# Ledger of designs, part 12: VH-VL binders against Counting factor-associated protein A (cfaA)

Target 1, 212 residues: Counting factor-associated protein A (cfaA), of Dictyostelium discoideum (Social amoeba) (q54z64)
Amino acid sequence: QFISIQKYDFSGNCKNSSDSASSFEASSESAAICMQNDLLSGIVTNEGVCLIFNEVPTTFIISTKGDYIVRSIYDINDNNCQGGIIENKAIEIDECFVECADDYHGSTYLFSTETSLNYPSNTFMEISYNGECDGQWKTSFNYLQYYIVNKCNVAHEIETHTFSVGCNSTSSWVSEYAGEVCTVEPTVTTSYPIVDNCGDLDNSNFIDYCNI
Short names: E, the ipSAE of ESMFold2; O, the ipSAE of ESMFold2 at other seeds; V2, 0.75 times the mean of E and O plus 0.25 times the DockQ between their complexes.

## First folded at step 4 (VH-VL; framework fv_libivirumab)

Design C1 (at its last look DockQ between E and O 0.62; V2 from the best seeds 0.58)
Fold by ESMFold2-Fast, scan of step 4:
Structure C1 (fold): chain C 212 residues (1-212), chain A 124 residues (1-124), chain B 112 residues (1-112)
Amino acid sequence: as target 1 above (212 residues)
Amino acid sequence: QVQLVESGGGVVRPGRSLRLSCAASGFTFSNYAINWVRQAPGKGLEWVAIIWYDGSNKYYRDSVKGRFTISRDDSKNTLYLQMNSLRTEDTAVYYCAKGGYSYGWGTKYYFDYWGLGTTVTVSS
Amino acid sequence: DIVMTQSPLSLSVTPGEPASISCRSSQSLLHRNGYTYLDWYLQKPGHSPQLLIYLGSYRASGVPDRFSGSGSGTEYTLKISRVEAEDVGVYYCMQALQTPLTFGQGTKLEIK
């Protein structure tokens, strides 16, 4: 039915790790490895949807085969997933793996399947509709992305600061912090209105939802 | 190998129309969002319009809304800009630029290739 | 609309000197996905603009490592560690976070 991709905080060192491979022992690569860390964000999608992977510049389509989730990877510039497949990655359901952005920063990912729509509370969500943009998104969506509110994230490639996401019924915001932790006063907070009308977005079938 | 070639510029009087074309080669045209960017003589760059890779989304700067129409013909690997009700302030070199943008998309965009430009002069 | 402001608007450098160009946005360009949607372009005299830096700090293919991008929040900097004659032109920052896409006014770099 649904495929869930969960991004967890990575507190390890990627310097001696293989890309897209756990820095933990091979026999220990299970959901429990991911769940040792904080959940930062995730995607819930239907099979066969062309998705954009935020941490590494690729696009992909997901399918299921027995106890495996197969991610077919395309160049990021292939926005409709109709080009040549660069790589097929088969991940056993509830497996955990690490993807590294550089020697020091990475993220841990867990792929799973769900028979019913599940998403965590205390999240800011961006929802892509399948067809008409109406109030019935739970029964007619392509995929949704969620971000856990008030969790500390590391900004890509510019490691001088971190950020957190927040929202309420009328707005969402990103708070940025100097240094590697979100415990000092934010240096910048940028607010955005909650967009619940598809006609206002760059993507005609996308809306926002604050799930607090 | 990647090339964008603009054409269709010229000299016209205010109130007239022009249609610009941008012929693309060396990449899969139908997979990319494409932009029009202009530059008035001696001035800076000014974004004009974008069309999404599948033609589903089109955005314009406010000053050209209702007058300019961006379109694409993927079978010919060609982008168009129909310019109606031209004003003297539309005088500029018009560039075709490959790339997109992202607010809430999660997609990574930048203008990796530009054409050589075509000159539009609107004068009496 | 996001307003982009560059400083200085012009600078002259001796070959081998470093150069620094600043770009300020009216709001942060950091997306929730952790990327900064700020690009730098160079337009050499008589030529089309060319990409130098994308997503804040990534160097475009073929761009020498003399060029680097940095910054966060609303303040961004393009640095050239050792200016060469071929670096002459007008430098533009651009935000790609939301439409309308907006450029800075441009910074003209000249050789002394």
Scores: ipSAE 0.597, ipTM 0.780, lowest interface PAE 1.2, mean pLDDT 81
Fold by ESMFold2, look of step 12:
Structure C1 (fold): chain C 212 residues (1-212), chain A 124 residues (1-124), chain B 112 residues (1-112)
Amino acid sequence: as target 1 above (212 residues)
Amino acid sequence: QVQLVESGGGVVRPGRSLRLSCAASGFTFSNYAINWVRQAPGKGLEWVAIIWYDGSNKYYRDSVKGRFTISRDDSKNTLYLQMNSLRTEDTAVYYCAKGGYSYGWGTKYYFDYWGLGTTVTVSS
Amino acid sequence: DIVMTQSPLSLSVTPGEPASISCRSSQSLLHRNGYTYLDWYLQKPGHSPQLLIYLGSYRASGVPDRFSGSGSGTEYTLKISRVEAEDVGVYYCMQALQTPLTFGQGTKLEIK
């Protein structure tokens, strides 16, 4: 089974959140909402693979009964998740939730398990895999990150900035906008060649793929 | 308590060699990438090299590539910089700096702890 | 190589007043993951550098909350809301996106 992590447009409310446990999630209009049209990006991973989630090294394991996902958090500088677990968190499967950065900023997520590899069309993908450096990643897939092309994202900044991801057969790019929406002309566009890196860091292979 | 202590600096003539050491403590050395960063007298900071936590990946700035070799001995918790064919422009304080780790597809670079530095002077 | 340009190169501030330091990169430091790979370091007189801010806006452990970072794309700012005497030193921005890692020229902050 695979673990699917989907990131959506922020839809929750962080203003009234507290550190104390809430016995009831609000059922108001401001509750977390995970609609497919709001999907921005995602991760598909095998269990136990070390990856960066929300700035920290993390592994995800499906519980022994398959009823929740365990996120294990490692020290921020811990390469390959080797330095022992700092914290474990249980994550409900198929439940949309918000992770807040401050009163006005957060991210909306949906965690699920899948028996087959699924990812949306119209994505730029970064894929980690093992085996021979020939671009054949599906037989030795570790995890992948995908970004929906031509979707407006909010950057992780104190000030609100937005960006979009694009790609074609030879390159990918990030377009930035000064403001809360991507409807104005971009202020900066940065382009990258699409690459296939063999033996990059910790003996994994890395490939960029424009899935349009 | 993380601590990094450099040693092995000195005064040498151009064309000679020096080996710098960085002794690490207060963290599990083998889990972390370590860097060399230098600072010429009265000048700013300049990154020199990085060695990955498993010792297999090494990257250098162009001006030192082929002359400097970064290495590590995890059994001694020690980082090394072998500096051959030294030039006057290599004159600097050399710091070791802890940072750089995998985030899946690559290395994330920031230096959360620095040593006190060791001085290298290359003069004719 | 990514060129980092700081301004001002020197700054005199009365204790308790705010300070602002700018850094410009020759290309965007925003990664498609939504994070900006820009660090700030302080080198106090006679000391080695210390990390203040990473990923554009995240404070390193033990850094007071009067330090804040902002910016994206090619322009970044370090702010000190109330300068203290211990803040004296040279501030460097560094791009952390790709090797060779590169620093700005430094901004010397002094108390007046």
Scores: ipSAE 0.571, ipTM 0.783, lowest interface PAE 1.8, mean pLDDT 82
Fold by ESMFold2 at other seeds, look of step 12:
Structure C1 (fold): chain C 212 residues (1-212), chain A 124 residues (1-124), chain B 112 residues (1-112)
Amino acid sequence: as target 1 above (212 residues)
Amino acid sequence: QVQLVESGGGVVRPGRSLRLSCAASGFTFSNYAINWVRQAPGKGLEWVAIIWYDGSNKYYRDSVKGRFTISRDDSKNTLYLQMNSLRTEDTAVYYCAKGGYSYGWGTKYYFDYWGLGTTVTVSS
Amino acid sequence: DIVMTQSPLSLSVTPGEPASISCRSSQSLLHRNGYTYLDWYLQKPGHSPQLLIYLGSYRASGVPDRFSGSGSGTEYTLKISRVEAEDVGVYYCMQALQTPLTFGQGTKLEIK
C-alpha cells in the first residue's frame, strides 16, 4: 500500500490556546474542508521512507490495523531517519485537518492509503527513486511529489506572498505574486529545464515529469 | 554536544598537495551531509564542496573541480578534503560544516554546526 | 550560479537601536514546495560562523526573537529589533536552493 498526502487550500483557523483559555472542547474548532477542486499538491510515498514533511525529517507508516497513519518525527538534519524518534503523531485516515504554522497561517491536509499508484493529471511531478537509473521509476520509486499546475499557493512565510507552478514538455516554472491571489501579473517567474538527473552531481537522483 | 574538528592545514608552495580532515562527534555522522567552506584572509565565506550522507553525490565549486576531492570514512566519523595542485588563491581558513540535502518535500542546505577551522597557506 | 549581493557592507549601530541588512539574489529562492531557501549566518570576531535564520524566516535553536528574517522574490532582509553588544560581527546571507551554494559579501556590524 501507498500513503497519499494531499495539501489543500487553507481552511479553518489556527488561533491557539496560548493566547486564550488553556482548555476547550475539540468539537468547538472550525472544521477543516478538503474539496478536490482545492487540491494544491501532494506526495505519494511507500511506508517507512525518510522524507522532509513540514520542515522536519519524517517517516510515515500505516498502523497494524490499518486505521491510522503514524508520523514519526526525527532530529532536525537526520536526513536518513536513523536516529531516535522525537515524537509520534497518529493521523486519522480520510479525515481533513489543519496543521498550523502560527495563529493565522496553516496548511490543510488529507492523509489516505491507496492500493495502487494514483496521482492527478495537470501536475508537475518530481520523482525520487532508488536502484538502477533505468527509466522504470514506477517499480522502483521511493516517493513522488506533485504540484497542480496553475493553482495559487500561499508561501509558508506570509499569506500576502503567493505563487503558482507551471510546466510544459521542456520546462517547469514557479511564478510569484505580491498579494493574496495569483490573478495579478507575477512579480517574478523562475524557469527550470525538465531533466533526468541519474547520477547527477547536483541534488539527488530524480526524474521531472510534466503530467498534462 | 555536536563537535567538528579540522586538521591537516599548513604552509605549502603552489602546485603541492594537502589533505584536510574533519573529525566529527556528538551526532550520527553517517546520517548527514558534510561540507567544506573556506574564508580567505580578510574576505567572506565561500562554499567549497559537499558530500552526501552515503557518499553517493559530491558537488564542488568550479574553481576547485578536478583539483579537490571530498570523501568520508563513516567508520572513523571523518570527512576529508584532498587538495591537489594548490594555488595561492586557495589560501584560506577551511571549515567543515554539518548540513545538506534531504529526501522528501524539499531540499535543505543549512549549516547548523561548524568546526573551528584549519588554516591553509599557499605561498611561493 | 546564483549571485548574492548584500548591503550595506558595514553598519555602525548604537546599542538598543534597530539594524537592517539587505540581501539580493540574482534569481528567486522560492522553491515550488512553498519554502524560501535563504539562510543568515553570524560570524562573531574570532569565531566560526553560526546559523541565525534558515528558510527565510525560521530562527535556529537558541537565536533570540529580536532577530527576524523576511523577504520575497529576490529581496531579503535580516532585522535586529534592538542591537546588543554581543551582536557584533559579520553577517552573511546564503542561498540554500542549489549548488554551488553562494554567500553574500558580508555585512560588518559594529557598536557605535
Scores: ipSAE 0.567, ipTM 0.784, lowest interface PAE 1.7, mean pLDDT 82
ESMFold2 (binder alone), look of step 12: mean pLDDT 91; pTM 0.941

Design C10 (at its last look DockQ between E and O 0.59; V2 from the best seeds 0.00; counts 0 for: pae O 2.1 > 2)
Fold by ESMFold2-Fast, scan of step 4:
Structure C10 (fold): chain C 212 residues (1-212), chain A 123 residues (1-123), chain B 112 residues (1-112)
Amino acid sequence: as target 1 above (212 residues)
Amino acid sequence: QVQLVESGGGVVRPGRSLRLSCAASGFTFSNYAINWVRQAPGKGLEWVAIIWYDGSNKYYRDSVKGRFTISRDDSKNTLYLQMNSLRTEDTAVYYCARSLYSSGWTRDAFDIWGLGTTVTVSS
Amino acid sequence: DIVMTQSPLSLSVTPGEPASISCRSSQSLLHRNGYTYLDWYLQKPGHSPQLLIYLGSYRASGVPDRFSGSGSGTEYTLKISRVEAEDVGVYYCMQALQTPLTFGQGTKLEIK
């Protein structure tokens, strides 16, 4: 059994406030919608893997309990989830919800379970191995992260700017844009080689896969 | 109290070896990636090497690859840097530094640092 | 390797006045996960470096709110809204996006 975490574009606002602080909890004030054409990125993981949740400065382990997926949340500097649990958050399976970083920036999430390995097409994927990286990732992976190619994303910074991800068989890239939309020329594009064999990097436990 | 303490520095001639140690206390050592960072007299900071929390990944700056080896002994809460074939340009204060947020990446901030140990390579 | 360039190399500030330090990278430090892998450190005279800012704009534990980090593309800035005597030292930016991790050459802050 796999656990799927999908991150969707949130085009609304998390509500402005004169005493605004970063929100580390799901917002009940915002309408949630998880449409596939708004999918930005996701994670597919086995149960019990220590993961980084990028919108909240923490690490967590996911498990399944009844009709819920439970995130056991650890301090961000507990990078293998061996310390004390700070909080257990129950998330209803297949329930779309909004999590806000601040009053202007948020993301919509969907947690689900899968019997078989499923991930979207038109993605750049980073595949984590637990132990030896032997190229047979579908039977030996720890977790994988995917990013939808050519989708506009909002960067996690105080100043508003956007980016998109692209890839082909030999390279991946990130294109940055000065404004709130990705429809103008990028201000910078940074390219990286595709790492598709663990032997390409000493002691690397990640490989790249351009799923176009 | 969270602390890193370096030792093993000294004065040595070119071509010789030294082994530096970094003793950790006040935190769960096995949970963190740890780095070596050096600073030559009167110069800036220069990253040397990192070892991931589980020992699975090690990365080095090019000028020390094949000469330096980073390792850890979690049973002793200690990080090591074995420095072979030392050169005059390796003269520096060597700091060990804990990665704040490594969780499978080498991309991290260094939230605690030791006081440093001095290595002098001279003829 | 990613090259980090700081400016100015030194500045003198009257206590209570603001200060800004710039850092330029040879490529963007934005990762596809949406975070900018840029850190700022302060090394006080005779002391080890200490973390001020990580992931572009997040303050380290115990760092006063007068310190802030910002930037996009290849240009980043550390701002001190009101400089105090204890802020004297050398400031370094560091990219943590890829190995080798690389530091800027440092900016020395002095009180007038």
Scores: ipSAE 0.588, ipTM 0.782, lowest interface PAE 1.3, mean pLDDT 82
Fold by ESMFold2, look of step 12:
Structure C10 (fold): chain C 212 residues (1-212), chain A 123 residues (1-123), chain B 112 residues (1-112)
Amino acid sequence: as target 1 above (212 residues)
Amino acid sequence: QVQLVESGGGVVRPGRSLRLSCAASGFTFSNYAINWVRQAPGKGLEWVAIIWYDGSNKYYRDSVKGRFTISRDDSKNTLYLQMNSLRTEDTAVYYCARSLYSSGWTRDAFDIWGLGTTVTVSS
Amino acid sequence: DIVMTQSPLSLSVTPGEPASISCRSSQSLLHRNGYTYLDWYLQKPGHSPQLLIYLGSYRASGVPDRFSGSGSGTEYTLKISRVEAEDVGVYYCMQALQTPLTFGQGTKLEIK
């Protein structure tokens, strides 16, 4: 089965949960809400894959046990999850939770499982897969990352600014905004061609896909 | 202690080959992407190549693509750079540099550097 | 390729005074994941480079808090609030957004 990790606009309170001296404390016990209209991005992958979050520095593997998703947390420098497990955190499948970067900044996540491949419309997608270059990535993908198109995101910087993601059949772009909301003209927009790196013996297959 | 140690540098004529090694110790080598970065005499830093932690992906600067091959042997905690068809402009100090993780969703900086090994390509 | 341009290329600073180094990129270094992939390195005379700042503004372990990074879009700044004799060397910015990874040309900092 597939593991779905969805990132939402931050909801909750990190003030009473952690600081830099706490080490490995990156969550809040405040009520978190994962409303679909607040979805920003997500990842679909297979169970047992080693995952790295740079924002709230954790390295973990996701597995399932009954009605629970278990995050097995490893040392932040353990990029392959080959060391000892530091901590197991269990949460009910489809339960929202918060990961805190500091007392005032964090992200809201929803972890779930799916028996079939699902992803939202109006997304820019990056897919890593194995096998032939014939467009059959849905049966052999390693992971799928998606970003909701035309949705305002807060950037990870000392000063506050925002950005949005867009795409069409030939290009993707990131637009930055000076304010705390994406309601003014962008300060800068950076465009990228749609990538299709397939059949390279030195690299995995990678395809960009604008799912509009 | 955490360290990277390069070896295999030397003086060679244009068109010849060298193999650089980078020996890692004090950390779990298989957890990290590793890079080669070079610095020509009196010049700035220039990235050369990267290999991902699992060896699944390799990237090169254009000027060395097809001539240089990056590889790793995790059982020996060693990174390699096979340098073929060497040119005078390849003359530099070559550093290996550890990055944390490079994937489709994360990339990090170079937090550990070796001492460098000198490659001189001249007639 | 993303071109990184530093200014000034050299500066002389009296100990205890501030210093500021600018880096401009030919395109934004903000990734769609919300991080800005700009790093700063110091190469002290006779030494290998060392990481100072990553992801635009995060200090590497053991780096004094007199070093700070800021910026967004295509303009980035490294600030040293009070220069010390040990800060002498060449400072490089680097983009880590996409391959080929590219450095600025370097800024040599000297003590007056």
Scores: ipSAE 0.640, ipTM 0.817, lowest interface PAE 1.3, mean pLDDT 82
Fold by ESMFold2 at other seeds, look of step 12:
Structure C10 (fold): chain C 212 residues (1-212), chain A 123 residues (1-123), chain B 112 residues (1-112)
Amino acid sequence: as target 1 above (212 residues)
Amino acid sequence: QVQLVESGGGVVRPGRSLRLSCAASGFTFSNYAINWVRQAPGKGLEWVAIIWYDGSNKYYRDSVKGRFTISRDDSKNTLYLQMNSLRTEDTAVYYCARSLYSSGWTRDAFDIWGLGTTVTVSS
Amino acid sequence: DIVMTQSPLSLSVTPGEPASISCRSSQSLLHRNGYTYLDWYLQKPGHSPQLLIYLGSYRASGVPDRFSGSGSGTEYTLKISRVEAEDVGVYYCMQALQTPLTFGQGTKLEIK
């Protein structure tokens, strides 16, 4: 089983909510509410893999009955998830959670499980995997992170600064915009080559992939 | 009481080797990526290398790749830099620096620095 | 490599007055995860560098609130609202977006 974490755009109203802290403490909604908005990015991971989620080292496992996901939170300095767990949180599967930044801004998350590896089309992906350099990353991957191409995102810290991600077979790029919406011309676009770092004795295997 | 202490610097001729050590104390060493940063006399700062918290990934600046090797021994709370085939341009004060975040690639800021150890390469 | 260019290279400031240091990168430091990977460091005379600002605008632990960072894209600014005698030293910006990590040339701040 795989754990899927999807981040959706939020254009609703947080004004009637008293939750000003975390998406995992906000009111739960059906998955259909999340899916009315644009999917922006996501993670697909195996159980027990240490990764950084919401700025803290985290592991996810599926409950014994498969009815919820346990998020285990580690000390911010425990980047290998080897220290003691600070906190466990139960996450309802297939429920939409809202994280509010202010009355009108936030993001939403959807956690789900899948028996087969699934990820959206029209994405730029970064994949971490183990094993042989034979192109068979799907059977040995640790996790992947994907970004939906041509979707408007809000940059951290700068509330009126937005960006979008794009890619093709040879490169990826990030386009920045001065406004609150990505409808104006970008102010800067930065391109990067597609990376395939397999077989390096000093590094684990990873692949960039433009899934268009 | 959080500190990093470098040692192993000295004066050597070009082509020789030195091994630098960085002893960590006051924090859980195995939680952090650690870097080497150098500063040539009268010059600015120059990043040299990083090793991840678990030793799984290492990155180097191009001018030292193949000559320098970064490593760590978590049982001794110690970071190392093996410097082979030293050149005059490697002359600098070498600092070890702890990463503030160890969230993958080299996106981390350096929140704790050692006092530095001096390497002089001259013919 | 990402080139970091600082201005001015030196600055003399009367105590109590503001100071501003600029840093320009040869490419954007915004990552697709939404964070801007720019740090600021101060190296006081005879000392190791110390972190002031990370991710563009976050103050490091113990740094006074008279220090602030801002900017986006390729242009970034460190501001000191009221310069004090202990602020003397060389200020460096650094990009942390990709290896090799690179520093600006430094800005020497002196008290008039």
Scores: ipSAE 0.487, ipTM 0.763, lowest interface PAE 2.1, mean pLDDT 83
ESMFold2 (binder alone), look of step 12: mean pLDDT 93; pTM 0.955

Design C2
Fold by ESMFold2-Fast, scan of step 4:
Structure C2 (fold): chain C 212 residues (1-212), chain A 124 residues (1-124), chain B 112 residues (1-112)
Amino acid sequence: as target 1 above (212 residues)
Amino acid sequence: QVQLVESGGGVVRPGRSLRLSCAASGFTFSNYAINWVRQAPGKGLEWVAIIWYDGSNKYYRDSVKGRFTISRDDSKNTLYLQMNSLRTEDTAVYYCAKGGYYDSWGYKYYFDYWGLGTTVTVSS
Amino acid sequence: DIVMTQSPLSLSVTPGEPASISCRSSQSLLHRNGYTYLDWYLQKPGHSPQLLIYLGSYRASGVPDRFSGSGSGTEYTLKISRVEAEDVGVYYCMQALQTPLTFGQGTKLEIK
C-alpha cells in the first residue's frame, strides 16, 4: 500500500484564514474540494517502510491508523525503526489541508492511500533510495516527489508571480514569469543537471527522472 | 527570553587553535539547527557552519573545511566551534545564530535570534 | 556557490523619506515548492544582526510594516516606506536555498 500526498492549486479566498501551518494538520474539507483544483506536485511513499532522509535527517515510518495517515518519528540513530517512537503526527485520510501564502493565494494538500504505484505523466521526479541505488527505482525506491511539468504555479510571495517546472533527459529547470500567468516569455530560467544514477554524485541518495 | 551567549574568543598566532562556545537558553535547544556566522573588522557577514538539530548533519564554508569542527552538547544546551590551523583571514567577531526550524516540508533556514558575538584575532 | 550582490553600497535619507535596497543572486532563489529562500537582516551600529524578512516577503515578529520584501527571479528588493532614526545600520540579504549560505556585501543606511 502506498501513501500519496498531493499538492493542488488553490486561488480561493484565504482572507480570514490563520497563517500557514508548519506541520501537517487535518481540515474540515473533503478530498473532492482538493480535486476541483489543478494538481501541482506530490509525494508517494510505501506504507510501513522505515525512512531515513539525508536532506532532512529524520527517521520515521508513515502508516495508516483508522482514518489517519500517521508519521511515527524515531531517534535518528535508529536506522531500522525498532526503538521507541518519539512522537506521532496524524493527518486525516482524504481530507484537504489548506496553506495560505496571502489573503487570496494558497495551496491545498490531500493525503490518501493507493494499492498500486500511481503517479502522473508529464512530471519531473526526485526519487529517494534507502540502501541499493542503481536506477531500478520502481522496485527499490523509498519515496518519490513529483512536479507537474509545464504547469503554472503561483509562488508563495506577496507580489504575484508564477513559475513552471520543466525537464528533459539531461536537465530540469524552473522558469519564472512576471504576474499571474505563464503564457508570456519567462523573466528567468534556472537549470539543474539530471542525476540519473546515485553514484554520479558522492553524497546523493537520490536520482532524478524526467517522466515525459 | 531567548538568549545565545558566545565565549572562548581571544588573540592567537597563526597555526594555533581556539574553541568557541555558545550557551543557549529560552528555547528547546535540541529542536533547532544552530549556525556560526562571522564578521571581519569593517566587513560583511560570512556564514561559517551549521549543525542539524540532532547533531547528525554538519556543513561548512569551503575555506574552513578540514580546519573547523562544529559540535553540540544538548545536555548542556551548548554549541561549539573547534578552530584548528587558524589563519589571519579567520580574524572576526563570531556569532552563533539560531537557524530556522524543522517541519513537514523540510528545513527552513533563517536566523531569528543571534548572540552578541565573541572576538577572535589571529595575528603574526 | 550562489553569489549575492547588493546595491547601493550606501544610502543617505532624510527621516520620513522612503528607501530601497536591491539584492541580486547569481541564480534564482525560488524552490520548486514555491518559496523564495531569501532573508533580510539589519545590523545596527554596535549590535548583532537581527532578522527583518524571511522567505522573500514574510516579516519577522516585531518588525514594523514600514518594511517589505519583494522580488522574483534573481532580483530582490527591501523597501522602507518611511525611514525612521532607528533604521540606521547595515542591511544584508542572505540566500538560504543551499549551503554554503551566502550574504550580500551589505548596504549602509544613514540619516541625513
Scores: ipSAE 0.498, ipTM 0.716, lowest interface PAE 1.6, mean pLDDT 79

Design C3
Fold by ESMFold2-Fast, scan of step 4:
Parts: structure tokens; sequence; C-alpha cells
Structure C3 (fold): chain C 212 residues (1-212), chain A 123 residues (1-123), chain B 112 residues (1-112)
């Protein structure tokens, strides 16, 4: 069983928005809508594995319990999840919610379960495997992360700036924009070759896939 | 409770060898990439080498390639740096630095550092 | 190799005043996964370096909220909103996007 985490565009403020009083509120429990046209990016991962999300350094196991996806959180230095559980955090399955980074910025999320691994279309994705680079490395799926091509994303930083991801069969690129909107001309575009074999990307066991 | 303790430094002449050790405790050693970082007297920080959690990948700065070898013994929770053909430019405090590593990704920010061990290469 | 350049090389600040340290990279540090692979470290006199900021703007555990990281493209800034005596030391930026990992040359912060 796979767990899918989908990130959608959130247009509004997390604190006392005047833009949409009926849909948005000051709290993280404001009404949310997960429309496919607003999908920006996502992660698909295996259930029951010990994970470290390096971007937000937590060690946890994700599992399902009734109508919830439960993250069992362990000490950050216990990365094999053998120690005591520090806490359990529950997210309702198939329930859209807003997560606020600050008073002005937030994203809409949907956590769901999938019985089969599906590769989303119109995406650039990085697929992670646990296998050795010995010709059979693709047999151990770890997780995948994807971006909808040519959609405007907010960088994971305190100062607001934005980016879009594009790709073709030979390369991927990130176009950066100053400020809160992706203007017609980016301030910088950085290109990367498509990595399709284990060990080709420096310091990574991911492969790239442009699914368009 | 995370602790990294370096040892093996000393004073040696150019062309000699030293083996540094970094003893780790307070975390599951076998699940993390570990780095060596050095600092020459009065100078800035300089990255030396990294070894992935499973030992499958090792990377070095160009000036030490062919002379230095990074290795690990997970049964002893210990990281090593074998330093051969030492030069006066290798004189520095050598730090062991822990990276976070997920099962499919190595992140290089160094959340824990050792106290350092001093290597002096002089003629 | 990615070259990291810090400015200023030294900075003297009156306690309670803000401080700002710049870091420039020879290429963008934004990865296509949406994270900026830039870290900030503080080395207090006689001590090992310690992590302050990781992935551009995230504060490490125990780091006061008076420290913040920002920037995009090739220009990055570490800000201290109100400098305190305990903040004295040498600050380093580091790119973690690719090997070899490279540090800036360091900025020494002193109290006036």
Amino acid sequence: as target 1 above (212 residues)
Amino acid sequence: QVQLVESGGGVVRPGRSLRLSCAASGFTFSNYAINWVRQAPGKGLEWVAIIWYDGSNKYYRDSVKGRFTISRDDSKNTLYLQMNSLRTEDTAVYYCAKSLYSSGWTKYYFDYWGLGTTVTVSS
Amino acid sequence: DIVMTQSPLSLSVTPGEPASISCRSSQSLLHRNGYTYLDWYLQKPGHSPQLLIYLGSYRASGVPDRFSGSGSGTEYTLKISRVEAEDVGVYYCMQALQTPLTFGQGTKLEIK
C-alpha cells in the first residue's frame, strides 16, 4: 500500500483573509478544495517504512488506522524507528486541509492511500530506489516526488520567491522568479541532464523521469 | 546524546601517514552519511570527504584524491580517514561531521560536529 | 566547483543592533525539488562549528528566532535582528547542492 501526499495551490491568506470569507479563515482548519487543476506537486511513498524527510528533519513511520494516516514520530537520531514512539500525529484520509507556514503563506494538502503505484502525467519526477547500482537497483522502490510542469510554485524559504519546473527527454530545468508570481521571463534558469541510471546524479540515488 | 569523538591526530613530517578515527554514539551510525571537514590555523572551513551510509559512494576534494581514503566500520560505529603522502598544506584541525540521510537521499547539512583532532605536518 | 563568496569579511556591531551577512554562489543553489541547498554555520571562539540555518531558511534546533536566512538565485543573506554577546564568532555559508561541498571564506562578527 502506498501513501500519496498531494500539494495544491492555495490562493488566500492564512490569517483573517478578506479575499474569501466563506472558504478561508484565520485557522488551519479553514475550508479547503483539492481541485486537480490546482495540483502543484506530490510525493508517493511506501506504507510502514522508516522515513527521514531531510527537508523537515523528522524520523517517522507512516501507517493507516481507520480513517487516518498516522505518522509515528521517533527521535531524530533514531533513524531505524526502533526506539520509543515520541508521538502519533493523525491526518484524515481523503480530507483536504490547509497548512499555514505563516500568516500569509499556505498550501492545500490531500493525504490518501493507493493500492497500486501510479505515475502522474504532465510531470517531472524523481524516483528513489533502495537497491545497489548492480543492474537490479530498480527492484526496491522507496518513494517518488513529482512536479506538474510549468506550474508556479513557492520556494521553501522564508522570503517569498517562486519557480516553475520543465523537462523534456534529455533535460530538466528550474526557472526562478523574483517575488510571489511567475512572470513571463525568469530571473534565472538552471538546466540539469535527465538522470536515468543509478549513480549518474551526484550524491543521489534518484532517477529522473519526464512524463509528458 | 549524539556524540562524535575524533582521534589519531599528531605531528608528522611531510610524506608520512596518519589514520584518523571518529567514534560515534547516540544515533544509528549505519544509517547516516558522515563527512570529514578541516580547518587550517587561522583559515576557514574546508570540506574533505564524505562516505554514504552504506559505504557505496565516497567523494573527495580534488587535492586529497589518491592520498586520502575515507572508510567506515559500522560494527564499531567508527569512521576513518587514512591520510597518505601528507603535505604541509594538510595541516589543520580535522572534524567529523554528521549528515542527515534518508533511505533514498543524502542531505549534506551537518547537524552534529565532533570536537576535532589536530594534524600538523611540518619539516 | 561552486564558489561561495561572503561579505563582509568582518563586522563590528553594537549590542542590540541588527547584523547582515551576504553569501554569493557562482550558480543558483535552488534544486528542482524546490529547496535551496544553502546552510549557515557559526563557529564560536574555541568551539566546533554549529548549524544555524539549513536548506536556505530553516532554523536548526535551539537556534533563536532572531536568526533568519533568505535569498534566491545566487544571492543569500543571514540576518540577526538583534545581536547579543553570545553571537560573537565566525559565520560560514556552505552550498550542499553538489560535491565538492564548498564553504564561504567566513565572516567574523565582533561586538563594538
Scores: ipSAE 0.195, ipTM 0.677, lowest interface PAE 5.6, mean pLDDT 80

